# VH-VL binders against q8ixk2r445to577, part 264

Target 1, 133 residues: q8ixk2r445to577
Amino acid sequence: FFGMLQNKGLTDYCFDYNPPDENQIVGHQVILYLCHGMGQNQFFEYTSQKEIRYNTHQPEGCIAVEAGMDTLIMHLCEETAPENQKFILQEDGSLFHEQSKKCVQAARKESSDSFVPLLRDCTNSDHQKWFFK
Key: E = the ipSAE of ESMFold2; O = the ipSAE of OpenDDE; V2 = 0.75 times the mean of E and O plus 0.25 times the DockQ between their complexes.

## First folded at step 11 (VH-VL)

Design f95 (framework fv_axatilimab; at its last look DockQ between E and O 0.05; V2 from the best seeds 0.00; counts 0 for: pae O 2.001 > 2, placed apart)
Fold by OpenDDE, look of step 11:
Structure f95 (fold): chain C 133 residues (1-133), chain A 120 residues (1-120), chain B 107 residues (1-107)
Amino acid sequence: as target 1 above (133 residues)
Amino acid sequence: EVTLKESGPALVKPTQTLTLTCTFSGFSLSTYGMGVGWIRQPPGKALEWLANIYWNDEKYYNPSLKNRLTISKDTSKNQVVLTMTNMDPVDTATYYCARLYYGDYYFDYWGQGTMVTVSS
Amino acid sequence: DIQMTQSPSSLSASVGDRVTITCRASQDISKYLAWYQQKPGKAPKLLIYDASELQSGVPSRFSGSGSGTDYTLTISSLQPEDFATYYCQQYYEWPYTFGGGTKVEIK
């Protein structure tokens, strides 16, 4: 699967990554933004290694969850996907993080008009359902 | 200006089917993201969500009433229809239709409501 | 279903008073919470969405706050036109559910 990763509950919002330096893409948080399909900021790929890859630059970036965090951070992809980079996009649309045993949920950022994907306990909310478009 | 208006019978007998029509203006269900929902309110009681329908014909129902509810739309007439089978006196309430946007699951514009009494 | 519990069920206040209404969800609803105002014989009117966003045209004396399971609607200075019943609504999970309402009456 590849393309824009869109949330069902928060309609018209997609995974978005826009690092300050395109030549140094790691270490920043993945956010949600209106789906526009322009540029490379919203293009992601779900791989057979259960990675969510950001294929804008080489080396490629992969979404990771750092210890003790509930945000999605860009790391470099590795030959063998590390445990903190493994996700399961399930049939019902839930995006499950294997290591934390939590689901990715669209959420409003505190004291902001912006939205971010956050790890939360898995529920039946449409805000935890995602699809590629 | 966005407006909605409910129409239907004011009185229904027990076991009969209620059919309500919501006629709206100022927006279209051909527009991406647009939706219309039904909410009811028994006299002196709280609000209860019934069903939603969206521009793409997606439908959502309150599980407690799902087997009794059917929602449909006629985009060309700017109408949404709700049917509720096997009416009971407990279903006596003011029925509202309201607009919402898919992803914004709150209701920003409401009709004036229509009172439906179920009585023999 | 997610239960929404409002408190108090009713209160008496005077013009100019600060009024606070609480809504508690049975689980974390992640700020997917709206507030409505309803006057007798009228349809509900949207006041606040996403817990704290003021709907266009709503007076600034209305404000919403909260996160997780606990949310609050505040009227900073009650006006004569504010005497009504207020409802909260969650839209985190199907089915949508409303609070029991809070009636704000004249003291």
Scores: ipSAE 0.263, ipTM 0.786, lowest interface PAE 2.0, mean pLDDT 93
Fold by ESMFold2, look of step 11:
Structure f95 (fold): chain C 133 residues (1-133), chain A 120 residues (1-120), chain B 107 residues (1-107)
Amino acid sequence: as target 1 above (133 residues)
Amino acid sequence: EVTLKESGPALVKPTQTLTLTCTFSGFSLSTYGMGVGWIRQPPGKALEWLANIYWNDEKYYNPSLKNRLTISKDTSKNQVVLTMTNMDPVDTATYYCARLYYGDYYFDYWGQGTMVTVSS
Amino acid sequence: DIQMTQSPSSLSASVGDRVTITCRASQDISKYLAWYQQKPGKAPKLLIYDASELQSGVPSRFSGSGSGTDYTLTISSLQPEDFATYYCQQYYEWPYTFGGGTKVEIK
């Protein structure tokens, strides 16, 4: 799949990557922003290796979760996807992070206008349901 | 079993500072994502959120009360402390501490509450 | 601040009745809503989170639904132990706010 990765429960919000330094795309957190489809910040590819790739920029970025963390961070993609970069998009829309055994959930940063994807224990919440559009 | 318990004075005079301690067990603020918050309820009235503190020492306050509130933690003692300055009779309420997880800003376990009366 | 309006403020019902309590937010809260039960003299207990997810250990007669601004808590068959006041809470935006409560009296 390639497109905007949208949340079911948080209406009209999409994965968005807009690092503060356009020349350094590694190490910053993925956010959720109102879906607009303008520019390249909201376009991701879900690959056969179960990666979520930010490939509208070179070098290509792959979403990862570092051990013991719950935030989605941009790493460089590798020829063989590391375990911390593998996400299983389930038929019910849940986005499962295999290494941690947790699901991606839309949540607000406290006292902020920003929403972010975070890992949480898997539930049936619509905040844990995602789809490409 | 997750438990929380509030302690502090039951009676406070106007203008004094209230200090409440939440002691908890069955979880730790060393656990990534864990937090403790304070909520109050005046007699017969709705609940009002006061403040949250998280495992990483991030702190968040209700803006209507921000200048009066201070929250802190001692992770090794499983304690969270709330201080509220310049108490007024309108602050008479039951004060609760409760557990939450960062990102999920609802409270899954609550203490029994402590009644604080502000009176001359 | 998001205002949460509960309806009704109070109701009386018989054991076995289906009870419906509504909560309306002053703006879209995208299912960032929790329900609590509070019995007299006791702390609130979480029943429902994310509008419809049942908290562990809560009886299945409790359910939540809704989207946008309008949310509902349903008790499918009221039991004597369900005498309580019920509160909704939004956590879509800071500061978090609660509804005024709905008191359920068992006839």
Scores: ipSAE 0.674, ipTM 0.897, lowest interface PAE 1.7, mean pLDDT 91
ESMFold2 (binder alone), look of step 11: mean pLDDT 93; pTM 0.936

Design f96 (framework fv_axatilimab; at its last look DockQ between E and O 0.07; V2 from the best seeds 0.00; counts 0 for: pae O 5.9 > 2, placed apart)
Fold by ESMFold2, look of step 11:
Structure f96 (fold): chain C 133 residues (1-133), chain A 120 residues (1-120), chain B 107 residues (1-107)
Amino acid sequence: as target 1 above (133 residues)
Amino acid sequence: EVTLKESGPALVKPTQTLTLTCTFSGFSLNTYGMGVGWIRQPPGKALEWLANIYWNDEKYYNPSLKNRLTISKDTSKNQVVLTMTNMDPVDTATYYCARLYYGDYYFDYWGQGTMVTVSS
Amino acid sequence: DIQMTQSPSSLSASVGDRVTITCRASQDISKYLAWYQQKPGKAPKLLIYDASELQSGVPSRFSGSGSGTDYTLTISSLQPEDFATYYCQQYYSWPYTFGGGTKVEIK
């Protein structure tokens, strides 16, 4: 799948990546922002290797979660996807992170007015349901 | 078994500073994402959120009370402390501490509560 | 601040009745809503989170629904232990705010 990755429960919010330095796309957090489809910041690809790729810009980025953490961070894609970059997008819309065995949830970042995707124990909440648009 | 228990004075005079301690067991504030919050309930009234503190020492306060509240933790003692300055009779309430996870701002385990009366 | 309005403020019901309690937010809270039960002299107990997710250990006769500004707690067949006051809470934005409560009494 390719397009804007939208949350079911937090309506009209999409994965968004806007690194402060276009030449250093690694190490920054993925956020949720109102879906707009402008520019390259909201377009992602779900690959046969179970990656979520930010591939409208070079070099290609892949979403990862570092061990013991719950935030979604941009890493460089590798020829063979590392375990911390593997997600399963289920038929019910859940987005399961294989290494941690947790699901991606839309949550408010309490120190700001921003929403972010975070790993949480899997539930049937609409905040853990995602789809490409 | 997760438990929380509030302790502190049952009676304070107007203008005094209230200090409440939450002692908990069955979880640790060393755990990533873990937090403890304070909520109060005046007699016969609705609940009011006061403050949260998290494993990483981030602290968040109800804006209407921000200049009166201080929250801190001692992770090694499984304790969280709330201080509220310049107490007034309208602050008479039962005060609860409760557990939450960062991102999930609802409270899954609550202490028994401690009644604090502010009177001349 | 997001204001939460519960209705009714109280109701009388019999064991076996279906009970519904509503909670209206002053703005869209996108299902960031929890329900609590509180018995006299006791702390609140979490029943429902994310508008419709049942907390572990809570009987299945409790359910939650709603979206946008309007939310409902339903007890499908009221039991003697369900006579209590029920509160909703939004956590869409801070400060987190609670409804005024609905007291469910013996008819």
Scores: ipSAE 0.718, ipTM 0.903, lowest interface PAE 1.4, mean pLDDT 91
Fold by OpenDDE, look of step 11:
Structure f96 (fold): chain C 133 residues (1-133), chain A 120 residues (1-120), chain B 107 residues (1-107)
Amino acid sequence: as target 1 above (133 residues)
Amino acid sequence: EVTLKESGPALVKPTQTLTLTCTFSGFSLNTYGMGVGWIRQPPGKALEWLANIYWNDEKYYNPSLKNRLTISKDTSKNQVVLTMTNMDPVDTATYYCARLYYGDYYFDYWGQGTMVTVSS
Amino acid sequence: DIQMTQSPSSLSASVGDRVTITCRASQDISKYLAWYQQKPGKAPKLLIYDASELQSGVPSRFSGSGSGTDYTLTISSLQPEDFATYYCQQYYSWPYTFGGGTKVEIK
């Protein structure tokens, strides 16, 4: 699967990554933004290694969850996907992070009009449902 | 200024179909992120959400009433239409249309509401 | 569906009183909660969204708080125009659901 990763609950909001330096793509947080499909900042790929890959640059970036965090951070992809970069996109649309045993949920950023994907306990909320478009 | 106004019959017979129209101004359903929803309120009772429609023609229905509800839009007329089939006296209520925006699934502007009575 | 339970269903208060209304969700709704004010014969008016954000134009005496399943609407000093029915609404999961309402009456 590849393309825009769109949320069902927050309809027309998609995964978005726009690092300040295009030559240094790691270390920043993945956010949610209105789906526009322009450029490469909303193009993601779900791979056979269970990665959510940001493959617009070389080396390629993969979404990871750092220890003790609930945010999605961009790391470099590795030859063998590390445990903190493995996700399961299930048939019901839930995006499950294997290591934390939590689901990715669209949430409002604190004291902001912006939104971010966060790890939360898995529920049947449409805010935890995702699909590629 | 954002305004919404409901229109339709004040009286409907049982088993008949109710058709309500929401005419709005101050915004457009051609605008990215815009949506309009319907909410009803029986006399002296709480609010019940019915359906939403958005600029991209996405539609959402209350599952308890989904088989009876149809929502549509005419963007050129700034109108949203709600139809509800097989009306029953229990469906007697004030029906509201209201605006909502993507990411903010609360209703920030409401019409004045239109009272619909279902009676033989 | 997520059930929203408001308490109390009604209360009597005087001008100047501090009024507190509670809304409890049947599950965690992650602050996807709005509060509305409705006066007799009028449409609901949005007061609070995202549990604690004050809608533009709403007096500062209104405030919202809470997280998880428990949320509160507070009127710090009740004014004559505040006598009305108040409703909470969750938008965490479809279908959207409202609380049963709390009628604030004059003592």
Scores: ipSAE 0.032, ipTM 0.663, lowest interface PAE 5.9, mean pLDDT 92
ESMFold2 (binder alone), look of step 11: mean pLDDT 92; pTM 0.932

Design f97 (framework fv_axatilimab; at its last look DockQ between E and O 0.81; V2 from the best seeds 0.76)
Fold by ESMFold2, look of step 11:
Structure f97 (fold): chain C 133 residues (1-133), chain A 120 residues (1-120), chain B 107 residues (1-107)
Amino acid sequence: as target 1 above (133 residues)
Amino acid sequence: EVTLKESGPALVKPTQTLTLTCTFSGFSLSRYGMGVGWIRQPPGKALEWLANIYWDDDKYYNPSLKNRLTISKDTSKNQVVLTMTNMDPVDTATYYCARLRYGDYYFDYWGQGTMVTVSS
Amino acid sequence: DIQMTQSPSSLSASVGDRVTITCRASQDISKYLAWYQQKPGKAPKLLIYDASELQSGVPSRFSGSGSGTDYTLTISSLQPEDFATYYCQQYYDWPYTFGGGTKVEIK
């Protein structure tokens, strides 16, 4: 799949990556922003290696979660996907992070206009359901 | 297992500063993602969120209270403190502290509440 | 601020009745909604989060539904311990706000 990765419960919000230095895309947090489809910030590819790639940049970024953390951050993609970069987009729309055995959930940053994807124990919440547009 | 308990004065005079302490057990604010918030309920009226503090010492306040609120924590004592300046009779309420997780801005465990009356 | 309007403000019901309580937000809150139960002299107790997810340890006779601006709490078969006041709370945006409550009384 390629396109905007949208949340079912938080309607009209998509994965968005806008690093402060466009030439150094590693290490910043993925956010959720109103879906607009303009520019390069909201287009991601879900690959056969179970990666979520930010492939509108070279070198390509892959979403990762570091051990003990719940935030989604950008790493460089590798030839063989590391375990912390593997997500399963399941038939019910849940986005399962294999290494942590947790699901991606849409949440607001406290007292901010920004929403972010975070790992949580898997539930049936629509905030844990995702689809490509 | 998780418990929270509010303590502080039951009676406060107008213009005074209210200081409330939340003492809790069964969890720690050293744990990633944990937070404590304060909510009040005037007699017969709706609940009103006041402030949240998190494990990383980030603090957030209800903007309607004109910067009257200060929240702080002592993680080693399992305590959170709320101060509210310039008290007025309209601030008469039961004050609760409650646990939440960052990102999930609802409260899963509440203290019993403490009634604070502002008069004479 | 997002205003939360609950209806009805009170209702009378018998043990075994199906009870439905509604909560309307002044804007779309995208299912960032919780339900609480409060008994006299006690603190609120969390029942439902994310509009429809049952909190651990809450009986399955409680359920939540809704989207956009309109949300519902249902008690499928009212029990004696369920006579209480119920509040909704949105956490879509700050400040987080609560409904005015629905008091469920013994008929």
Scores: ipSAE 0.657, ipTM 0.889, lowest interface PAE 1.7, mean pLDDT 91
Fold by OpenDDE, look of step 11:
Structure f97 (fold): chain C 133 residues (1-133), chain A 120 residues (1-120), chain B 107 residues (1-107)
Amino acid sequence: as target 1 above (133 residues)
Amino acid sequence: EVTLKESGPALVKPTQTLTLTCTFSGFSLSRYGMGVGWIRQPPGKALEWLANIYWDDDKYYNPSLKNRLTISKDTSKNQVVLTMTNMDPVDTATYYCARLRYGDYYFDYWGQGTMVTVSS
Amino acid sequence: DIQMTQSPSSLSASVGDRVTITCRASQDISKYLAWYQQKPGKAPKLLIYDASELQSGVPSRFSGSGSGTDYTLTISSLQPEDFATYYCQQYYDWPYTFGGGTKVEIK
């Protein structure tokens, strides 16, 4: 699967990554932004290694969850996907993080214009359902 | 078990400052993502959100009352304090503190509330 | 601010009845909507969050639905302990705002 990763509950919002420096793509938080289908900031790929790759620049970035955190942070992809970068996009649309055993949820940050994906206990909430568009 | 309890004066005179303390257990404001909010309810009326404070000391206020409200925390005591200046009889209400999480801005646990009457 | 219009303000029902309460937001709140139950002299109790997710410990006769601006709380079969006032709350944007409440009374 590839393209925009869009949330069901938070309508018209997609995974978005826009690092300040295009030559240094790791270490920043993945956010949610209005789906616009422009540029590469919203282009992601779900791989056979269960990675969510940011396939815009080389080397490629992969979404990871750091220990003790509930945010999604960009790391470099590795030849063998590390445990903290493995996700399962399930049939029902839930995005499950294997290591934490939690689901990715669209959450409001500080205002209606600021949203982020966060790890939360898995529910049937539409905010935890995602699809590639 | 999560519990919260409000404490403070039951009676305040007009123009005086109200200070309420929320003492909680079962969670800590040192924990990432954790927050505590204040909500009030005049007798027979609807609920009104007042302010939130989070683990990182980030604070949010109801804009209609922002200039009168101050929220603070003492993590070591598991307490959150709300001050409200220039009280008026219209501020007579039951005041609640409640738990919430960053990103999940509903209140899952509430204190029993404390009634505050503003009268001369 | 986002206005939450709750209806009806009150209703009378009997045990076993199906009860429906509506909450309308002044703008799309993307299912960031919670429902609370409040009994006289008690604090509100969380029933539903994210429009349709049942809070742990809440009976299954309670359900929430809706999207965009329109949301509904349903009690499939009203029980004696369900007579109370119900409130909706949006947490899409600051400040958080509540509906005016719906008092469910005994017919």
Scores: ipSAE 0.818, ipTM 0.935, lowest interface PAE 0.7, mean pLDDT 95
ESMFold2 (binder alone), look of step 11: mean pLDDT 92; pTM 0.936

Design f98 (framework fv_axatilimab; at its last look DockQ between E and O 0.05; V2 from the best seeds 0.00; counts 0 for: pae O 6.5 > 2, placed apart)
Fold by ESMFold2, look of step 11:
Structure f98 (fold): chain C 133 residues (1-133), chain A 120 residues (1-120), chain B 107 residues (1-107)
Amino acid sequence: as target 1 above (133 residues)
Amino acid sequence: EVTLKESGPALVKPTQTLTLTCTFSGFSLSTYGMGVGWIRQPPGKALEWLANIYWNDEKYYNPSLKNRLTISKDTSKNQVVLTMTNMDPVDTATYYCARLHYGDYYFDYWGQGTMVTVSS
Amino acid sequence: DIQMTQSPSSLSASVGDRVTITCRASQDISKYLAWYQQKPGKAPKLLIYDASELQSGVPSRFSGSGSGTDYTLTISSLQPEDFATYYCQQYYSWPYTFGGGTKVEIK
């Protein structure tokens, strides 16, 4: 799949990546932002290796979760996807992180107007349902 | 089994500082994402959120009370402490501590509460 | 701050009745809503989170629904232990706010 990865419960919000340095794409957190489809910050590829790739720039970035953490961070993609970069987009719309056995959920940052994707225990909440558009 | 228990004075005088301690078991604030919050309820009235503290020592306060509140933790003792300055009779309430996880700003386990009366 | 308006403020019902309680937010809260039960002299107990997800250990007669600004808590067959005050809480926008409560009494 390629496109904008949208949340079902937090209406009109999509994965967004806007690193401060276009030539340093690793190490920053993925956020949720109003879906707009402008400027390539919201376009991701879901690959056969179960990666979520930010590939509008080279080198390609892959979304990862570091061990023991719950935030989604951009890493460099590798030829064989590391376990911390593997997500299963399931038929019910849940986005399952294999290594942690948790699901991606839309959540607000505390005391902020910002939303982010975070790993949480899997539920049937619409905040844990995602689709490409 | 997750438990929380509030302790502190039952009576304070106006202008005094209230100090409340939440002692908990069955979880730790060393665990990534865990937090403890304080909520109060005046007699016969609705609940009001006061403050949260998280495993990483991030702290958040109700803006209507922010200049009066301080929250801190001692992870090794499984304790969270709330102080509230310049108490007034309108602050008479039952005070609860409760558990939450960062990103999920609802409270899944609550202490039984401690009643604090503010009077001359 | 987001205001949460509950209705009714109180109701009387018999064991076995279907009870519906409404919570309205002053703006869209995108299902970031929890329901609590509180019995006299006791702490609140979480029933529902994310508008419709049942907390572990809560009987299935409790359910939640709604979207946007309007949310409901339903008790499909009221039991003696369900006579309590029920509160909604939004966590869409900081600071978190609670509804004024709905007292469910024995009819």
Scores: ipSAE 0.695, ipTM 0.897, lowest interface PAE 1.6, mean pLDDT 92
Fold by OpenDDE, look of step 11:
Structure f98 (fold): chain C 133 residues (1-133), chain A 120 residues (1-120), chain B 107 residues (1-107)
Amino acid sequence: as target 1 above (133 residues)
Amino acid sequence: EVTLKESGPALVKPTQTLTLTCTFSGFSLSTYGMGVGWIRQPPGKALEWLANIYWNDEKYYNPSLKNRLTISKDTSKNQVVLTMTNMDPVDTATYYCARLHYGDYYFDYWGQGTMVTVSS
Amino acid sequence: DIQMTQSPSSLSASVGDRVTITCRASQDISKYLAWYQQKPGKAPKLLIYDASELQSGVPSRFSGSGSGTDYTLTISSLQPEDFATYYCQQYYSWPYTFGGGTKVEIK
């Protein structure tokens, strides 16, 4: 699967990554932004290694969850996907992080009009449902 | 201007099926992200969500009433229809249709509601 | 299902009073919470969404706050037109559920 990764509950919001330096794409947080399909900031790929790749740059970036964190951070992809980069996009649309045993949820950023994907306990919420478009 | 209006019978006998129609204007269910829901309110009691329908024909029901509810849309007529089977006096309530705010699950515009009494 | 416990069920207040209504969810609803105002014989009217965002056209004397399980609707200075019943609604997970309501009456 590839393209825009869109949230079902928060309609018209997609995964978005826009690093300050295009030559150094790692270390920043993935956010949610209105789906626009323009440019490279919203293009992601779900791979057979269970990675969510941001493959518009070389070297390729993969979404990871750092220890003790609930945010999604861009790391470099590895030949063998590390445990903190493995996700399961389930049939019901839930995006499950294997290591933390939590689901990715669209959430409002504190004191902001912006939204971010956060790890939360898995629930029956459309804010935890995702699909590629 | 967004408007919604409920129509249907004011009186239904027990065990009969209630059919309500919501006619709206100012928006379209052909628009990506749009949705319409039904909410009821027994006299002097709180609000209860019943069902939603969306632009892509996805439907959601209150589990407590799911087996009795059917929601459908006619986009060309700007109408949403709710049917509820096996009506009982306990189902006596004001029934509202309301628009779901674009991209969200709260209701930003409501009809005036229609009172439905279930009685022999 | 997520239960929404609203308190108080009713209160008496005077024009100019500060009024506070509380809504508690049975679990964290991540600020997916709306507030409605309903006058007798009328449909509910949206006041607040996403816990603290004021709906367009709603007077600034209305405000919402809270996070996690606890949320509050505040009327900074009650006006004559504010006597009504208020409801909270969560839209975090199916099924959507409303609070029991709070009737604000004239003292």
Scores: ipSAE 0.018, ipTM 0.658, lowest interface PAE 6.5, mean pLDDT 92
ESMFold2 (binder alone), look of step 11: mean pLDDT 92; pTM 0.931

